# Designs tried in a protein design chat: VHH binders against q9p4d8. Part 8

Target 1, 280 residues: q9p4d8
Amino acid sequence: MDFMKPETVLDLGNIRDALVRMEDTIIFNFIERSQFYASPSVYKVNQFPIPNFDGSFLDWLLSQHERIHSQVRRYDAPDEVPFFPNVLEKTFLPKINYPSVLASYADEINVNKEILKIYTSEIVPGIAAGSGEQEDNLGSCAMADIECLQSLSRRIHFGRFVAEAKFISEGDKIVDLIKKRDVEGIEALITNAEVEKRILDRLLEKGRAYGTDPTLKFTQHIQSKVKPEVIVKIYKDFVIPLTKKVEVDYLLRRLEDEEDDDATQKSGGYVDRFLSSGLY

## First folded at step 25 (VHH)

Design dd3
Fold by ESMFold2, fold request of step 26:
Structure dd3 (fold): chain B 280 residues (1-280), chain A 121 residues (1-121)
Amino acid sequence: as target 1 above (280 residues)
Amino acid sequence: QVQLVETGGGLVQPGGSLRLSCTASGFTFSDYDMNWVRQAPGKGLEWLSSIYSSGGTITYADSVKGRFTISRDNAKNTLYLQMNSLQPDDTAVYFCARIEYSSGYIEFDYWGQGTQVTVSS
């Protein structure tokens, strides 16, 4: 997909392909993180004497990466969401004017604090090589954590694109649910148990395939360091529910862009207006 | 049960036109987004065009934009693909597919058997 071409972003096949590829990235990053022990000191607030910073070593390292990346426009892209919005700085590069595909408030839909909490408390223990510390690997461990967190964030917040497609698709039914603030109705609308099972089965197969990849030489053993069932459980228990939260939060506000505001008052647009004009 | 049946394929000369139809049964057709997909010999699936159920919202792959037109008739439970200016590399099996949303994913959960389109002199 090309974010400079809105029609490619609303193509349902392109959205599906992007989500499937994000699965591969997440699985790979979990396998890379599985080389390290849980290393709880990486996540302990103020474990290390970092000047002018209150947080964990991971918090600091990730925030510094995001500050630098913001200077080269990373967080201007519609599919990138920062963990530390308060550290972002002005870019050194000329601004890219992406056409508006998502609602004007899309960048306010940010569950990265929840992702970080679940990652450190639930995901790391499930994928780590073992409990305990590896004092000589703190930096490498945290770098692997950053890759995991960024890929999880991208996948979970891509739910905004899926929610926008669903809004365009449902017409009056979704509008009625939003007006009634019917969270349970919206959750039911975005959930299909058979499709969820297909997603989880695909993840299981991918996890098994990665375990037999000859280029992944983690040990003298052939087996992957991450059990495929753990990957499936992380998706089922955390990735899928957080994605649904993103979708619900996005949809509940979607009618804000449908109030007939002046064009000069909108910070973004209802994409259907662009496409329904017959331009594509 | 959900069924999708494609018709209208066949042999056509380069530069010619065909109109594919996909008749749907076993579900409320007007509630679902639909897609045309093709598979050329020895190649993977190519997503061609999406049409949203709410009407009017349509997308095309660059490879077919300007030549192909997707449409639907919800009263007849039928999806259409008008294919103009056909070239030999449009030769493929063409499928209609139903789109289902779940949990921040999009899946093509039901497919037809496909209809063969062959573009050759």
Scores: ipSAE 0.492, ipTM 0.811, lowest interface PAE 2.2, mean pLDDT 86
Fold by OpenDDE, fold request of step 26:
Parts: sequence; structure tokens; C-alpha cells
Structure dd3 (fold): chain B 280 residues (1-280), chain A 121 residues (1-121)
Amino acid sequence: as target 1 above (280 residues)
Amino acid sequence: QVQLVETGGGLVQPGGSLRLSCTASGFTFSDYDMNWVRQAPGKGLEWLSSIYSSGGTITYADSVKGRFTISRDNAKNTLYLQMNSLQPDDTAVYFCARIEYSSGYIEFDYWGQGTQVTVSS
């Protein structure tokens, strides 16, 4: 997807293709992570004496990655959302002025805290090679986690684009729901049970098709394969629900920009009317 | 039952034109975003164009922009694709596809049997 071409960002075919590709990326990253044990020490706050840092090893490493990535404009991209926005640095590269495709508040939609929590507590135990600690691979483990987290974050927050497309598609119907703040109605509108089943079936098939990759990025350890059923469960229980949350949160605010435009037009019209009425 | 039937394909010379039609039945056509996609021999599915249910938003792939025009007639439950300035690379089976939004996805949930377009000198 080319965000410098705003007219193409909401191409339905492009959005679809991007979403399908993200499935492959996420599954691949899960498989990479499955090489390592659950390693709960990586996620425990202050388990290690990290200088000038209060948090877990994962939090620290992820923060450092985001700090570096921010300087190369990663988070200037509309589809990237940081876990630690407070550590971001300015880029030394030429600025990219992405045109605004999403609503003005799109960057405020952030569920990364929930993603991180669910990832460490629910997803890791399901995809790990085993329970317990693996002291020799803490670094590799955390690196694999970062890849998983970033891909999940991108996928889930991509719901904003889907929501925008749906908003355009539905028109008055969705506007009424938004005005009423009808969350249930919006959720119903963005859910088709039959299609959801097909998506999950596709994920199952993809999970089955993924074999052992001899070229694992982080270690030469025997690759453990993630069970396809676990992948499906993760999507069903966490990825899809969080994505829907992002969609709903985005849609509920979608009329804010329109109200501001109307206010500016009304204020401009008032000034013009005031000037034309010659009372000065 | 949801059904999409593509027609209008054929053999044309380079630079020629064709108009494809897709007739929809078994659902409220006006409520759905519709698409044209194609599949060339040995290649994957390629998205070409979308028209939203509201009728106001139309998009095109770069490969067909300026040459192809998508339109719809809701009263006739028909989707159209006007193809001008056809090239040999446009040779493919063309499909009409319906879009469904669900679970943070955009999916082609139904498409027809397709219609063959061959561009050859």
C-alpha cells in the first residue's frame, strides 16, 4: 500500500490484499516465536537490573526498537502505531508528508496496551515451545516477541482503514448509529458470521500449510511448529475482537471532523454576513 | 441464492473495446460494494476496480486507470465494465465480485463463473 497516493489507500482490493498478507506475516512470526520457551522472566517487571529503566525486559527492548525506528520515520506511516509513544525521537531524514486519508483523530486510536497484555498472558503460552525459562535465549525470545507484537499491532490498527471504508460504503445508515452512540448496532454492522467463519477456516488452512522453516532468523534451534488450531483461537479470541474494538472506536468519533468543518464554515459565513451587513 | 453472472467477453484486437456486464440476483444489489477482478493465465487474482454501494466512490487499479470505467445500474441489478484501449496484457478471465465487511476484514464473498477476454492481433 502506497500512502503517498491517498486515492489508492481506500481501494477495497488493496485493503483486502494487505489484510491477507498480514495473516501470513503474523503466522510466520508466531512460528518464529515458537522456537523458544514461554520465558516468563522476559515479561516480569524489574526482573533484571536494567539501568535507568523501570519495567520488563520486553518493555525495555521494545522501547529501544521504537526509539530507533521512530528516527527512520516508521511511525510517520499511517498504519504504524507505537507501543511506547513517549520514547519516540524526531527523524533526521527528510520529512514525509503523508496525505490524510483517515480522520484527524486516527492516531489517538491505540489499543497497544491491551495487545501487549494479551500477548504476554495469553498468546505466548499458546505458541511457545514449552513452559518455563530458557536463560540462554532471552534476547532472541524478546526479539521474536517484538516481531509478533508489531505485526499484531499493525493488523489490529488496520481496522481503522476498514472502518473508514465501511463508513463511506454505508453512508446514512452508519451515521445514524454513530449519532445514537449505538455500539451494538455498529458491531452488528461490521460483523458477518459466515464471512468470519471463512476467515477462520482460511487461517486454519494457512496454519496447516506452514512447514518447518530451516532459515529461522534468530536461532539454529529446532523449529517448533505452532498448532493451526491455536492460530485460529488467537484470531477468534483476541485479534478479531480487538480489531472490532478499533473499528468501533474509530467510527464513534467519525463525525467529529464533519462537525468541525461545519463550525468553520458557519464561522466564516457569519463573518461574511457581518461584513456584508455594513454595520461597521 | 446469491448469484453473479458475467457476460460480454470475447476476442478483440489491440486497441479495441469491450463492455462487460455482471447480473446479480439473490441479494439486495444496491446495498453492496461491487468489484471487477481478473485472472490471467499463470497469474494470481488482480483487483481492477471498485464501486461503492453509495455510488459516489469509485476506485481503479493503476493498470487500468484511464482505460476502464466501472458503473452500476441498481434498478437492473447490473454491474458494468467499459474497457477501452485494450492490450494483450489485458487477456484474462474477468470476474464480478461482491464485497462483505466482517471482523475487521474486507472480503470477496461471491463471484461468478467469469467471462473470457482475449486481446490478440
Scores: ipSAE 0.849, ipTM 0.927, lowest interface PAE 0.5, mean pLDDT 91
Fold by OpenDDE, look of step 25:
Structure dd3 (fold): chain B 280 residues (1-280), chain A 121 residues (1-121)
Amino acid sequence: as target 1 above (280 residues)
Amino acid sequence: QVQLVETGGGLVQPGGSLRLSCTASGFTFSDYDMNWVRQAPGKGLEWLSSIYSSGGTITYADSVKGRFTISRDNAKNTLYLQMNSLQPDDTAVYFCARIEYSSGYIEFDYWGQGTQVTVSS
């Protein structure tokens, strides 16, 4: 997705494609992580004597990654959300001024803390090669974790774009729900059980396809590196719910920007603004 | 039952025009974002255009921008695609697709059978 072309960001086709691609990325990252044991020590606070740091090895490494990545403008991108926003550094690269596509508060929507918690406690045990420690691969393990976490974060927070599209799509229908702060109503609006099932089925199929070495079909019980069912479970129990949370959180605040504009411009409906913005 | 039926395809010369129609039934057409997609021989699915339920937001792929026009008539439950300046590379099966939002996804949940468009001299 090209965020420098704001007119394309909310293209439904582009959003869909991005989401599908993110599925692939996440599944591949899980497969990569599955090479390593659960390695609880990586997630244990102060398990290692890290200089000038209070936290787990993963926390430290992830924070250092984000520090580096921030300097190369990673988190200037609208679809990137840091786990450790307090460690971000100024970029030495020329600044990119991305057009605003999302609401002004979009960067305040952050569920990374929950993601991190769920990842270490629930996801890792499900995808790891085994339980226990793998002392010789702690670094590799943590690196793989970071890839998983970043991809999950991106996917989950991409719900903001989906939510924005939904808001535009629904128009006045969703406005009433937002005004009433009807979380259940909003959640219902952004959920279709049949479609959700199809998504999960697709994930199962992808898990099966990506987790099997087709070259091994003839010799060894093609053990999926990651069980496809585990992937589906992770999405069902964690990814989808957290994404919905992001959507709801985003939508609940969506009228904040309009209220500010209405205070300045009385007359032109949301539709008129969108039409005037030349996004077609 | 949700049904989408595409019509209007055919053979046309380069530079020619076609108007595709998609008739929707079995659901409240006005409540859904609609799309045109196409699949050329040996190629994957290509998104072409979307029109939101509100009718105010329209988007186009770069490949068709300036040549194709999406529109809808909610009273007739019909989606349209006006295709101008057709080129041989526009040869494909064209599908009307409904969008559904769910679980943090945007999905094409229903498709028509498609209509063949062939651009050839």
Scores: ipSAE 0.855, ipTM 0.926, lowest interface PAE 0.5, mean pLDDT 91
Fold by OpenDDE, fold request of step 26:
Structure dd3 (fold): chain B 280 residues (1-280), chain A 121 residues (1-121)
Amino acid sequence: as target 1 above (280 residues)
Amino acid sequence: QVQLVETGGGLVQPGGSLRLSCTASGFTFSDYDMNWVRQAPGKGLEWLSSIYSSGGTITYADSVKGRFTISRDNAKNTLYLQMNSLQPDDTAVYFCARIEYSSGYIEFDYWGQGTQVTVSS
């Protein structure tokens, strides 16, 4: 997806393709993580004497990654959301001015805290090679965790794009729900049980297909592979629900931008603005 | 039952034109975003164009932009794809696909059997 071409960002086909690709990435990262034991010590607060840091080894490493990544414009991208926004630094690279595709508040939608919690408490135990510690691989383990977390974060927060597309698609119907602050109605609108089942079935098939890949990023002895059923469960129980939360949170605020525009006499609905901007 | 039936495919020479039709039944056609996609031999599914339910928002893939035109007639429950300046690489089975938004996904939940388009000299 090219965020410098705003007219293509909300192409339904592009969004779909991106989402499917993110499935592959997440599954792959889970498989990579599955090389290592659960390693609870990585997630325990102050387990290691990290200088000038209060938190877990994972928290520290992830925050350091984000600090570095921020300086190279990672979080200037609309689809990237940091876990530790307070550690972000200014970039020394030329600034990229991405056109606004999402609502003005899109960057305020952040469920990474929940992702991190669920990842360490629920996902890691499900995908790890085994329970317990493996001291020799703590660093590699944490690195694999970061890949998992970042891919999950990207996927879940990508719900904002899906929500935006849905908003444009539904028009007055969804506007009414938003005005009424009808969360249940919005949730119902963004959920189709049959389609969800198909998605989960696809994930199962992918899990079966990818679980046999011997080529791993980390040069460690393969201890275990992720069960396809576990992947499906993770999506069903955590990824999809959190994504829906992101969608709902995004949609509930979607009229804020419209109200501001009305105040500026720009009478055209978001769709009209989008169309008038020559993007489509 | 939701049904989509694609028609209008055929054999054309390079530079030729075809108009595809997709007739929808079993659902409220006007409520759904509709798409044209294609699958060439040995290739994956390629999205070509979308038209929103209101008909006001239309998008195209770069590969067909300027050559293909998507339109819809809600009264006839029909989706159209006007294809101009056809090239050999446009040879594929063309499908009409309905969009469904669910679970943080955008999916093609229904499509027809497709119609074969062959561009050859």
Scores: ipSAE 0.840, ipTM 0.921, lowest interface PAE 0.5, mean pLDDT 91

Design dd3
Fold by ESMFold2, fold request of step 26:
Structure dd3 (fold): chain B 280 residues (1-280), chain A 121 residues (1-121)
Amino acid sequence: as target 1 above (280 residues)
Amino acid sequence: QVQLVETGGGLVQPGGSLRLSCTASGFTFSDYDMNWVRQAPGKGLEWLSSIYSSGGTITYADSVKGRFTISRDNAKNTLYLQMNSLQPDDTAVYFCARIEYSSGYIEFDYWGQGTQVTVSS
């Protein structure tokens, strides 16, 4: 997939391949994080005396990573979504002008606050090696957290690309649903139980295989591997629902980029109503 | 009962042309996005071309762009691949595949058994 070539981004095979690779990355990152205890001090607001910062150690570390990465154009890419948009800095490298594939408001579709909340409250306890602290490993633990969060964010927000493909595919039917604000109808169009079963079955199989694959860097010697059923549960309970939320948010606004006799009568606040818990 | 049947393969000299057909049954063909895919001997799958259900958006892999043309006839439940300027590198089994969407995923949920194309001088 080349974001400088829109036709490669609209190729359904390329989209599918990208999603499968993101799945592998998430599984790997969960396994890496599972080597550490839950380490609640990493997530406790103001646990450490960080100068001029109000938040957790994870919040600070991730925000600093994003500030640096923005300067080298990471968040200019269409598939990267920041957790801390307010810390981003202008790049000192030549600007890349990516052709528009997604709708003009795509960068406003951001559920990273909700991802961070669910990650720290639900995912970490479910994948950690135990419930305690490892004071000697705070930095390494938080770095593993960052990898998990960034891969989750990328996968969940890639739902915008899938939603765009679905919009192109459905034509008049999806337009009518958007005009009616038929959220249930939109959710039905983006949901297929047999495909969801295949996703979950594939995750289960990958989780089992990670312990026996000789090409995986860590599988021969890892002692605290995440159980495959935990990975499946995280996808079913969090990744899939959040991805659908991203898709619905994206689709409900998609007519903003089209000509409409009522262009000045935007469906006021539907994005705010939908995203009130996670908007940055 | 979902079936995809590819036809039109065969032996062709370099520079020649073939037209592949994929006849669909057991589902509403016009509702589905479709792909042509090939697998050369000893290689993995290569996504050649996507065509969206209305026929309005079409994509091609760089390896076939300008030589291959995907099309569909929704009234006949048939997907086509016109292949021109065939070269030995195009030797492969060619499959049509149906696209399905869910939960921010795209899957190829049904495949044909494929049709062999051999380009030999």
Scores: ipSAE 0.556, ipTM 0.840, lowest interface PAE 1.9, mean pLDDT 86
Fold by ESMFold2, fold request of step 26:
Structure dd3 (fold): chain B 280 residues (1-280), chain A 121 residues (1-121)
Amino acid sequence: as target 1 above (280 residues)
Amino acid sequence: QVQLVETGGGLVQPGGSLRLSCTASGFTFSDYDMNWVRQAPGKGLEWLSSIYSSGGTITYADSVKGRFTISRDNAKNTLYLQMNSLQPDDTAVYFCARIEYSSGYIEFDYWGQGTQVTVSS
């Protein structure tokens, strides 16, 4: 998909392909992280004497990455959501004016605090090579963590694009649910147990395939294994529920844009949104 | 129970036109977004066009934009693909697929058997 071409972003095949590629990235990142011990010191607040900072080593390292990346326009892209919005800096590169596909409040839909908490408390212990510390690996471990967190964040927040497609598709039914703030009804519309089963089965098969990844055989390091069932459990217990939260939070506010002529006209999504909602 | 049946494929000269149909049964067709997909010999799947359930929002891949037109007739439970200006690299099996949503995923949960389109001089 090309975020400069809104029609490619609303193409349902392109959305599916993006989600499938994000699965591959997450699985690869889990395998890379699995080469390190759990290393709880990486996540412990004030474990290291970081100047002028109150937080964990991971918090600090990720925030510094986001500051640098923002300056080269990473968080201008519609599919990138920061963990530390307060550290972002203005870019020194020419501005990219992405056409608006998502609702105007899409940047406010951000569950990265929850992702970070679940990642450190639940995901790391499930994929690490073992419990304990590896003092010589602190930086490498945290770098692998950043890749995991960023890929999880992108996948989970991609739920905003799926929610927008669903809004366009459902028409009057979803409008009524939003006006009534019927969270349970919205959750039912965005959930299909057979599709979830297919997703989890695909993850299981991908996890089995990555267990003997030939590209990892070319590394000089001892390779570690992640059980495919752990990957499935992480999706079932955390990725899927957080994605649903993103979708519900996005949909509950979706009608706000349909009552704001100036924002819609500037966004370039004016006609599609108004036709789908029956407003303006 | 869910069935999708494509028709309208065949042999066409370069520059010619074909109209594919996909007849749906076993579900409420008007509730579902639909997609046309093709697979050329020895290649992976290519998503050609999506049409949302109301028929009002439509997208096309760059490879077919301006040449192909997707449409639907919800009263007839039928999805269409009008293909104009066909070229040899449009040769493929063409499938219609039903879109289903769950938990921030999109899946093509049911597919037709496909219809062969061959563009040869």
Scores: ipSAE 0.530, ipTM 0.826, lowest interface PAE 2.0, mean pLDDT 86

